# Designs tried in a protein design chat: VH-VL binders against IMP cyclohydrolase (purO). Part 10

Target 1, 198 residues: IMP cyclohydrolase (purO), of Methanopyrus kandleri (q8tz52)
Amino acid sequence: MYVGRFLLAGKLEDGTPIAVYGVCSRSFSDRRIEVREGAAFVVPEDPSYITENPYVTYTCARIVDEFLVLTNGAQTDPIADKLESGVPPREALVSVTFAMDYEHDEYNTPRISLITDGETFWLGRVAPEEVYFRVMKPKDGEGYLLSVYGEYAEVPSKPNMTLDREDPLECDPVPSFEHYVCSVIARHDGGRWSLEAR
Below, E stands for the ipSAE of ESMFold2; O stands for the ipSAE of OpenDDE; V2 stands for 0.75 times the mean of E and O plus 0.25 times the DockQ between their complexes.

## First folded at step 4 (VH-VL; framework fv_flanvotumab)

Design b3 (from fl2P11 with heavy chain N52R F103Y; at its last look DockQ between E and O 0.69; V2 from the best seeds 0.00; counts 0 for: chain humanness VH .588 < .591, pae E 10.5 > 2)
Fold by ESMFold2, look of step 4:
Structure b3 (fold): chain C 198 residues (1-198), chain A 122 residues (1-122), chain B 108 residues (1-108)
Amino acid sequence: as target 1 above (198 residues)
Amino acid sequence: QVQLVQSGSELKKPGASVKISCKASGYTFTKYAMNWVRQAPGQGLESMGWIRTYTGKPTYAQGFTGRFVFSMDTSVSTAYLQISSLKAEDTAIYYCARHKGDYYETSWFDPWGQGTLVTVSS
Amino acid sequence: EIVLTQSPATLSLSPGERATLSCRASQSVSSYLAWYQQKPGQAPRLLIYDASNRATGIPARFSGSGSGTDFTLTISSLEPEDFAVYYCQQYSNWPPYTFGQGTKLEIK
């Protein structure tokens, strides 16, 4: 199945909170995720290529105190900035994602955004036909998958996957995703978020 | 409104070079890759590859890596195909075609340039 | 390396008849298939994208169907201007995007 970019949120069976931002792309495999202190960036595979295009180079993850922000685009930084200013997660997520709206490209690409403190997860999708935001508190082993396209292109009202593997990328249905390129995995370990590029 | 206008037909001798231009208008040039397609007389369409206009990075289909060079000038929204050491079998119509999609998606080609006939004869 | 095979190579029909053109892929391309029309002396023109969506300005007599490996372009009632060569093209994988060899639709 082709889902494009996706967010995965939940808890492993041992109770470890996790979140994933993943990139699937038919056209552009020349991207990777680079982790720097407290943030992750989608960047060109070859750093010698110069671009200011927000589809190619953008922040996909930021850690702000206890909060993790994961998104599929330029909304990551404004959401994180609002959290730094003391705006509550619900307001930061909704106001920024909605105000920036879906991408007015040829496919009207939806924006997908996540904030979490490891216990509460705020998830949202803004598309031409649908605007939906939901708060959730996953139980151990529960996963919530949201994608730009395909079968999971709808903010789930219930857990829609089981996080029964230590590596969340090995949990169904993720192995069936076509054209996987890269991802960042966030784990809430010892009361802090950590980021790992894949 | 969106259109691709190619340079005019060329008559060349073997061993010469040609540079075909493809000028884009009506859209943001750097948002869409530019593809090049060859059609020999009486034959079908053959993809030569593309250039990513945001970086200038070309990708060539098998068989088009040696004498074929894709380039661009973003200041004038123009893509170029240069063919060096021309051979008789290079006689064809060469089309540019815009890839319709963002940087993460594949897509069809729309629009196409009108084509540039290159004839190579002694 | 996805090969598209179009059939028949030539289809001879009269105006008013229904044309059915086939495109088969060597591997699944999901729905990522387009159809183009090329009249003599002209550049190709987009007819159908994503297997079944008509491009802007394309008459309703053109329709596309299929998914995976088997695709069909149907022209419900042929008009004189429809006699041309038709190409399918896949875009499911990284470029280069592959074309079929074409079906020539000619007047009987």
Scores: ipSAE 0.005, ipTM 0.556, lowest interface PAE 10.5, mean pLDDT 88
Fold by OpenDDE, look of step 4:
Structure b3 (fold): chain C 198 residues (1-198), chain A 122 residues (1-122), chain B 108 residues (1-108)
Amino acid sequence: as target 1 above (198 residues)
Amino acid sequence: QVQLVQSGSELKKPGASVKISCKASGYTFTKYAMNWVRQAPGQGLESMGWIRTYTGKPTYAQGFTGRFVFSMDTSVSTAYLQISSLKAEDTAIYYCARHKGDYYETSWFDPWGQGTLVTVSS
Amino acid sequence: EIVLTQSPATLSLSPGERATLSCRASQSVSSYLAWYQQKPGQAPRLLIYDASNRATGIPARFSGSGSGTDFTLTISSLEPEDFAVYYCQQYSNWPPYTFGQGTKLEIK
């Protein structure tokens, strides 16, 4: 199954909060995720092609104090900035994602956004036909998957995957995702988030 | 209206070089990759590769490396195909075609340029 | 490499008749298949994308069906302007994407 970009949020069986932003692409596989100073960026594999073009390079993750922000586009930084300024996560997520709206490209690509403090997860999607924001508190082993395309292209009302592996990328259905390119895995430990590019 | 307009027909001798242009209009040139397709006389369509207009990175299909060069000029929304050391076998119509796959990442071609005939003859 | 095989190579029909063109993939391409029409002396034109979606401006008499390895382009009632060469293209793999060898639809 092709999903494009996806967000994965939840808790491992041992209770560890995790979140993932993943990139699948049917057209361009020469991208990677780079982690720097509490943030993650989708960048070309060839650094010489790094530009300010949001279709080529964008922030996909930011850590702000106890919060983690993951998104599929330009809304990452504005959301994080609001958090830094003291705006509540729900408001930060909704106000920015809603205001920026879906991408006005030829396909009206939805925006997907996630904030979490390790206990509470705020997940949202803005598409032409629907706007949905949800607050969830996953239990141990529960995962929430949201993708741009495919079967998971809706904000889930209940856990739609089981995090029964230590590596969230090994948990079904992630291994079945077609044209997988790269991901960033966020793990919450000791009250702090850490980012790992994969 | 989205359209691609290519340069005119070319008549070249073996060993010469040719540079075909493809000017885009009606959309953001740097948002979508540009494909090149070859069609020899009486033959089918062959994908030559593409150039990513937002980075300038070309990718060449097998059989189209070496003598074939994709380039672009963003200031005039134009993609170029250069063929060096021309051979008789290079006689064909060459098409540019927009790749409809940035965020959505679908991969069909639309629209197409009108094509450029390159004839290589001694 | 995924190979697309179109059949028949040539199809001779009269206006008003139904045309059925086949495209077979050497392996599954899911629904990632497009159809193009190329009239004599013209560039290819997109007809169908994602196996069954008609492109903007394409007459309703054109329809695409199939998934996996077997695909069909159907023209319910041929118009004189429909006589051309038709190509299928798969885009399930990384680029470059491959084309079928084409089916020539000629007037009987």
Scores: ipSAE 0.014, ipTM 0.555, lowest interface PAE 8.2, mean pLDDT 91
ESMFold2 (binder alone), look of step 4: mean pLDDT 89; pTM 0.907

Design b4 (from fl2P11 with heavy chain W108Y P111Y; at its last look DockQ between E and O 0.11; V2 from the best seeds 0.00; counts 0 for: pae E 12.4 > 2, placed apart)
Fold by OpenDDE, look of step 4:
Structure b4 (fold): chain C 198 residues (1-198), chain A 122 residues (1-122), chain B 108 residues (1-108)
Amino acid sequence: as target 1 above (198 residues)
Amino acid sequence: QVQLVQSGSELKKPGASVKISCKASGYTFTKYAMNWVRQAPGQGLESMGWINTYTGKPTYAQGFTGRFVFSMDTSVSTAYLQISSLKAEDTAIYYCARHKGDFYETSYFDYWGQGTLVTVSS
Amino acid sequence: EIVLTQSPATLSLSPGERATLSCRASQSVSSYLAWYQQKPGQAPRLLIYDASNRATGIPARFSGSGSGTDFTLTISSLEPEDFAVYYCQQYSNWPPYTFGQGTKLEIK
């Protein structure tokens, strides 16, 4: 199954909060994720081509105090900035994602956004036909998967995957995602988020 | 208006090399990947692969590795196809075609060059 | 590799008639299917994308339908300029984005 981009949020069986932003591409696999100073960026494999072009290079993750922000586009930084200014996560997520709307590209690509403090997860999707935001509190072993395309292209109302492995990328259905390119994995430990590019 | 203009017909001997150009205009060259398609005489269309016009990375379809090289020059919005060690079976019309896709690069071809005939004959 | 099989190989019709062209995929391509028209001595032209969306400038008599493995291009009433070769192309998975072998629509 091709999903394009995906967000994964939940808790491992041992209670560890995790979140993932993943990139799949049917045409351009020359992307990687780079982690720097509490943020993650989707960038071309060749660093000489890093630009402000949002279709090629964009912030996909930011850590703001106890919060983690993951998105599939240009909404990452504005959301994080609102959090830094003291805006509540629900408001930050909704106001920015809604205002920026879906991408007005050839296929009106939906925006997917996530904020979490490790206990509460705020998840949202803005598409041409639907806007949906949800607050969830996953239990140990519960995961929420949201993708741009495919079967998970809706904000889930209940856990739709089990995080039964230490590596969230090994948990079904992630291994079945077609044309996988790269991901960033966020783990919450000791009250802090850490980012790992994969 | 989007246009793809290719270089003229080529007549080559076996073992020689040829370089076909595809000049793009009417749009941002680096925004869309450029695909190459081969059509042998009286035959159908074959996708050869494409070049990422932003990063310059080529992707070759099976059967089109080795002797086939995709390149580009962004300063003149031009994509190139080079074929080395030409064989008689390389005789065909070669098309450049612009990809069209969403944020995540779904790809059909919305604009085509006029094609370049390459004839390989001793 | 996904194989697209078009049928019939040749279709002989007269102007004004309805043409129905088939494209069958060896496995599901969802709606990631395009149709092209190629006239003699010309480059292919995009007709339909995403199985059923008509490209800009394409006459309303052209329509695409289908999903999964079975797709159809329909020309409701043939015009003289419609006699050409038609190709389907899938872009569901990693390259190659394969083409069908083509259907030749010729004048009876």
Scores: ipSAE 0.038, ipTM 0.648, lowest interface PAE 3.7, mean pLDDT 91
Fold by ESMFold2, look of step 4:
Structure b4 (fold): chain C 198 residues (1-198), chain A 122 residues (1-122), chain B 108 residues (1-108)
Amino acid sequence: as target 1 above (198 residues)
Amino acid sequence: QVQLVQSGSELKKPGASVKISCKASGYTFTKYAMNWVRQAPGQGLESMGWINTYTGKPTYAQGFTGRFVFSMDTSVSTAYLQISSLKAEDTAIYYCARHKGDFYETSYFDYWGQGTLVTVSS
Amino acid sequence: EIVLTQSPATLSLSPGERATLSCRASQSVSSYLAWYQQKPGQAPRLLIYDASNRATGIPARFSGSGSGTDFTLTISSLEPEDFAVYYCQQYSNWPPYTFGQGTKLEIK
């Protein structure tokens, strides 16, 4: 199945909170994720091919104190800035993404966004016809998958995957995603988020 | 399963207009762009452009900006191609085809309508 | 605009033979190339996508290969129903998605 960019939120069977931002793309496959100082960036695989195309280069993750922000675009930094200023997660997520709207690019790209402190997850999708936000508290083994396109392109009201593998990328249906490019995996261990590029 | 059913053939005089329908079934209409492809008699396939079925925004290939209008009615899962000021050179089979990508990325055409022959003659 | 040039224009073969159809792009399309079959009086049917992946329900005798600018459709052992016109299509850049001019595969 093709889903484009996707977010995965939940807890492993041992209770470890995790989140994933993944990139699947037919058109922009020359990308990777670079992790540094509590943030992750989608960047060109070869730095000599620097581009201003927002589908190729952007911040996709930031850690702000106990919070992780994970998104598919330019909304990552403004959401994180609101959290740094003391704005509550729900307000930071809704106000930033509602004001920025969906991408008014040639594809009218939906924005997908996640904030989490490891116990509570705030998930949002802003698309041309609908705006949908939901708060959730995953139980051990529960996963919530949200994509830009395809079968998972709706904010789920219930867990829609099981995190039954230590590597969340090995949990169904993620192995079936077409044109996978790269991802960042966030794990909450010892009260801190850590980021790993894949 | 997935099916695209087009309206029947049309015989028109130069200067008239025609509106071709393409009714989709077996999938969520608004999640896949609808493309229009022209095939003149004895010739190959020519992409005319598409309509974003979520927003209703059309995109036209060069040469199809003007007399050709893409539209839709999501309540009946139907895309439309309207051709105004018909000319003899508009005589062709017009196909609708589903874009097997989402609106975010380009892709190939996985399902096609049966085609609508438009004949423009004096 | 990316131009796709198919060769040969016409290929005359008998059932049981191998068919090799070429599609060349004026610039790289990476692997974003599809092949379609069109039988007389019918709409095109998707055969191959992303240069080498068979679409659902397509027999194993159809295979695609290539990347960049040079692509090949191979039919390993022709069946009577395989005599048709074949088109390649690129989808690496818009507008427009472009088709090759076609190769007619006819019975000898």
Scores: ipSAE 0.005, ipTM 0.472, lowest interface PAE 12.4, mean pLDDT 87
ESMFold2 (binder alone), look of step 4: mean pLDDT 91; pTM 0.929

Design b5 (from fl2P11 with heavy chain S107D, light chain S30R; at its last look DockQ between E and O 0.30; V2 from the best seeds 0.00; counts 0 for: pae E 11.2 > 2)
Fold by OpenDDE, look of step 4:
Structure b5 (fold): chain C 198 residues (1-198), chain A 122 residues (1-122), chain B 108 residues (1-108)
Amino acid sequence: as target 1 above (198 residues)
Amino acid sequence: QVQLVQSGSELKKPGASVKISCKASGYTFTKYAMNWVRQAPGQGLESMGWINTYTGKPTYAQGFTGRFVFSMDTSVSTAYLQISSLKAEDTAIYYCARHKGDFYETDWFDPWGQGTLVTVSS
Amino acid sequence: EIVLTQSPATLSLSPGERATLSCRASQSVRSYLAWYQQKPGQAPRLLIYDASNRATGIPARFSGSGSGTDFTLTISSLEPEDFAVYYCQQYSNWPPYTFGQGTKLEIK
């Protein structure tokens, strides 16, 4: 199954909060995620492919104090900025994602956004036909998967995957995602988030 | 209106070089990649590759490396195809075609230039 | 690479008749397939994108269907200007995208 982009949020079996942003691409597989200064960026392997196209290069992760922000596009920084200014997570997520709306490309690509402090997860999706925001408190081993395309292209009402491995990317159905390119894995430990490019 | 206008027909001898131009108008030239397509007489369409109009980086398809050079001039919104050491088998119509999706992965060609006939003959 | 095979190579029909053109992919391209029309002496023109979406300005008699590996371009009632060569193209992989070998629609 091709999902395009996906967010994964939940807790491992040992209770470790995790969040993942993943990229799948049919035409531009030469992408990677770069982590620096509490943020993650989707970038081309070859810098000569850098364009003004937000689907090619963008911020996908930001750490703001106890919060982690993951999104599939330009809403990452505005959400993070609101958090930095003291705006509550729910308000930051909803106001920015809603205001920026879905992408007005040929396929009206939805925006998917996530904020979490390790205990509470705020997940949202804005599409032409639906706007949905949900608050989740995953239990150990529970995961929530949200993708741009495919069967996970809706905000789940309950856990739709099991985090039964130490590596969230090894947990079904992630290994079955077609045209997988790269991901950033965020782990919450000792009251702080860490980012790992994969 | 979005359109691509190519330079006129060329008649060349074997070993010579030719440079075809493709001028874009009606849109931001640097926003969309430009493709080149070859069509030999009575044959189908062959993708030659494309140029990133933002960075100028060319990407060549298999069989179109070496003698084929993609370039551009952003100041005049024009893409160029240069073929060196021309051979008889290079006789064909060459098309420029814009990526519709602005480097988006779900991409097709639209619009097309009117084509440039290159004839290589002794 | 993904190979597109079009059939038939040549299709001879009369105005008013229904034309059915096939494009088969060597592997799944999902819905990422386009159809182009090339009239004699002209550049190709986009007809259908994403397997079934008619491009702007394209008459309703043109329709595309299919997904995965099997695709069809249908012209419900041929007009004299429809006699041309038709190409399919897949864009499910990194550019350059590959074309089918074409179907020539000629007047009987």
Scores: ipSAE 0.366, ipTM 0.776, lowest interface PAE 1.2, mean pLDDT 92
Fold by ESMFold2, look of step 4:
Structure b5 (fold): chain C 198 residues (1-198), chain A 122 residues (1-122), chain B 108 residues (1-108)
Amino acid sequence: as target 1 above (198 residues)
Amino acid sequence: QVQLVQSGSELKKPGASVKISCKASGYTFTKYAMNWVRQAPGQGLESMGWINTYTGKPTYAQGFTGRFVFSMDTSVSTAYLQISSLKAEDTAIYYCARHKGDFYETDWFDPWGQGTLVTVSS
Amino acid sequence: EIVLTQSPATLSLSPGERATLSCRASQSVRSYLAWYQQKPGQAPRLLIYDASNRATGIPARFSGSGSGTDFTLTISSLEPEDFAVYYCQQYSNWPPYTFGQGTKLEIK
């Protein structure tokens, strides 16, 4: 199945909170995710090919105190900035993404966004045809999958996958995703978020 | 208005070179890959490959590794196809076509350039 | 490599008739299939993407259906401007994304 970019949120069976941002693409497979202190970036795989146009490179993850922000685009930094200013997660998510709207590119690309402190997950999708936000508190083993395209292109009202593997990328249906390029996996270890690029 | 405008038809002798331009307008050039498609006289469409407009990295279909070179100039939103050591069988219409994708999302072609006829004869 | 086989090679019909054009893939391309129209002396024009979605500005008489390996382009009532060559294209596997050999739709 082709889903494009996706977010996965929930808890493993052992109760470990996790989140994933993943990139699938047919045309631009030479990109990767680079993790730095408390942030992750989608960047060209070969840095020698960086052009003067930086708008294809973006922040996909930021950690702000106990919060993780994970998105498919330019909304990552404004959401994180709101959190740094003391704005509550619900307001930060809704106000930023509603104001930015969907991407005003040729195909009106939806924005998908996640904030979580490891217990509470705030998930949102802003598209030309719909705007939807949901707060959830996953139980152990429950997963919530949201994608830009395909069967999962709707904010789920209940768990729509089971996180029954230690590696969330091995949990159904993720192995069936076509044209996988890269991802960042966030795990909540001992009250802190850590980021791992794939 | 999103469009691709190609350079004019070329009449060349065997052994010469040609460089076809494809100028894009109405969209962010570096966000979408550029494909090249060949159509020999009376034949169907044949994909030659593409150039990643963000990195400048070309990828060539089998049969087009050698005399065919994809390049670009992002400052003028233009992709180029260069064919060296021209042969009679290179006589064809060459199209540029944009991949439809925000980042990586889809690969159908829209829009297409108007085509550039390259005729190789002496 | 995925081979796309279009049938028939030539379809002769009159204006007002219904046209049915077939494209068969050698292996599943799921829904990643597009249809293009090409008139003499012109570049191909996108008609249908992702098997069934009509491109902007394409008349409602054009429709696409199918998934997996078998796909159909239907023109419900032919207009004089619809007589052209039609190509299918798959973009499930990369590279190359391949084209069918074409179906020429001609006036009887």
Scores: ipSAE 0.005, ipTM 0.502, lowest interface PAE 11.2, mean pLDDT 87
ESMFold2 (binder alone), look of step 4: mean pLDDT 90; pTM 0.912

## First folded at step 5 (VH-VL; framework fv_flanvotumab)

Design c1 (from b5 with heavy chain D102N; at its last look DockQ between E and O 0.35; V2 from the best seeds 0.00; counts 0 for: pae E 12.0 > 2)
Fold by OpenDDE, look of step 5:
Structure c1 (fold): chain C 198 residues (1-198), chain A 122 residues (1-122), chain B 108 residues (1-108)
Amino acid sequence: as target 1 above (198 residues)
Amino acid sequence: QVQLVQSGSELKKPGASVKISCKASGYTFTKYAMNWVRQAPGQGLESMGWINTYTGKPTYAQGFTGRFVFSMDTSVSTAYLQISSLKAEDTAIYYCARHKGNFYETDWFDPWGQGTLVTVSS
Amino acid sequence: EIVLTQSPATLSLSPGERATLSCRASQSVRSYLAWYQQKPGQAPRLLIYDASNRATGIPARFSGSGSGTDFTLTISSLEPEDFAVYYCQQYSNWPPYTFGQGTKLEIK
């Protein structure tokens, strides 16, 4: 199933908080994620595509102190900026994601956003037919998968993934991501987030 | 509301050049890629390639390199197809067609321009 | 390159009859297949996208089915205006997206 983009959030079996942002593309797989200075960026492999087009190049991850922000688009930086200014994560997530609304393209592409401090996870999705924000505290081994399109295109009411491996992308059940391109994996260790492009 | 309007029919001699326009309206021109499709008389649809309307980067299908040039003018929301050194075999209807999805994804074509007939005859 | 083969090349039917058009892909295109209708002297018009989704304004008598390599466009009861050429197109791979060679639906 094509999901477009997805967020995976939760805790590994050993209690390690993790979050993943993934990119799928039906027609342009020449994308990668670049990590630098506490942020991650979706960038094209073709330099000619490096523009301000938010669908081609955008910030998908930012670390702000104890917080991690993952989103599928232009809301990443505004959310992070609010956090930097001292706005509570719940308010930062909701206010920005809601205000920016879903993308009014031909798919009416929903916005999915995540903030976490490693203990609490704030997850939200804004779509034409639904606006949903949830606060969760996953237990060890519990994961929440949310996607823009497809099977996981709803904020889970309960954990829908089991994170019983060291690699969060090897969650159970294994998601069927058609046209998978790349991901960034965030891990929380000792109160500090780290980003790994995959 | 969303539509593509192409320039009128062209009659050219071999060796000449032609430039077809495709004006977009009803949507943000730079948000969706534009595709060009050729249809020779009595033949099927043939993808020529597409242009990234944000970056201006063209991508040409095999067989459509060299004499075929995709371009655009964002100020007037118009895509262009230029064919140089025209040959009789270039006689066809040329369509512009918008990618339905967004600039990240190329999808099916919708809508289509009405087509531009280019006739190359000595 | 993904090759789409449509069959039959020509389909002769009468109004009111059921039309079944086939499109076969050389490799799996999943559900990333569209159907277009082209009437004489007109530009192609989108009928079906993502294999089974009817485009806006398309009559209910048109339906698409299939996945992977085998796809079908069905017109449950032909109307006079339905006699045209029909093309399938895949968009599972990088551009250029390929079209089938077309099926001509003509009046018997």
Scores: ipSAE 0.127, ipTM 0.718, lowest interface PAE 2.5, mean pLDDT 91
Fold by ESMFold2, look of step 5:
Structure c1 (fold): chain C 198 residues (1-198), chain A 122 residues (1-122), chain B 108 residues (1-108)
Amino acid sequence: as target 1 above (198 residues)
Amino acid sequence: QVQLVQSGSELKKPGASVKISCKASGYTFTKYAMNWVRQAPGQGLESMGWINTYTGKPTYAQGFTGRFVFSMDTSVSTAYLQISSLKAEDTAIYYCARHKGNFYETDWFDPWGQGTLVTVSS
Amino acid sequence: EIVLTQSPATLSLSPGERATLSCRASQSVRSYLAWYQQKPGQAPRLLIYDASNRATGIPARFSGSGSGTDFTLTISSLEPEDFAVYYCQQYSNWPPYTFGQGTKLEIK
């Protein structure tokens, strides 16, 4: 199945809060994710290419105190900035993602956004056909999968996957995703978020 | 207006080389991959592969990994197809076509160039 | 490699009739299928993308349907300009994306 970019939110069976932002691409497979100082960036394989096209890089993850922000685009930084200013997660997620709207590029690309403190997860999608935001508190082993395109291109009203593997990328249906390129996995251990690029 | 304009027809002898140009206008060239499609006389459409217009990295379909070279010049928003050691079987119309997806979204082709006829005859 | 088989190879109809063109995939391509029209001496023209969405400027008489392995292009009432060759294309897996061999729609 092709889903494009996706967000996964939930808890492993041992109760560990986890979140994933993943990139699947039919075209531009020369991308990776770079982690720096509590943030993650989608960048070209060769970082020097950034100077030739600044529009092909973006922050996909940012940690702000107890909060993790994970998105598919330019909304990551404004959401994180609002959290730093004391704006509550629900307001920060909704106001920024909705105000920036889906991309008004030639393809009207949907935006997907996530905030979590490890206990509560705020998830949203803004697309030409639908705007939807939801708060959830996953139980152990429950996963919520949201994608830009395909069968998971709707904010789920209840868990739609089981996190029954230590590696969330091995949990169904993620192994069936076509054209996988890279991802960032966030784990909540000891009251802190950590980021790992894949 | 998004547009792809290709170089004119070519008449070549076996063993020669040809370089076809495809100039893009009306959009940001480096945001969309450029595909090449072959159509032999009386035959259907055959995907040859594409070039990543940001990195310059080509990817070739099976059967197109030898004599075919994709390249580009971003300063003039132009993609190129070079065919070396031309054979009679290379006689075809060659199209360039833009990937419609701008970052992982979709990969159908729109727009297409007008096509370049390459004729290889002894 | 995903093979697309179009049928019929040739379809002979008159203006005003309904045309039904089939494209069958050797394995599921889900909804990632496009239809193109090619008139003599012209480049292919996108008609339908993602199985059922009409491209900008395509008349309402063109419609697409199907998912998985079986897809249909329907032209509800043929106009004289619709007599052309039609190709399906899948883009479900990593390139190279494949095309069907074409269906020639000719005037009876």
Scores: ipSAE 0.006, ipTM 0.484, lowest interface PAE 12.0, mean pLDDT 86
ESMFold2 (binder alone), look of step 5: mean pLDDT 90; pTM 0.916

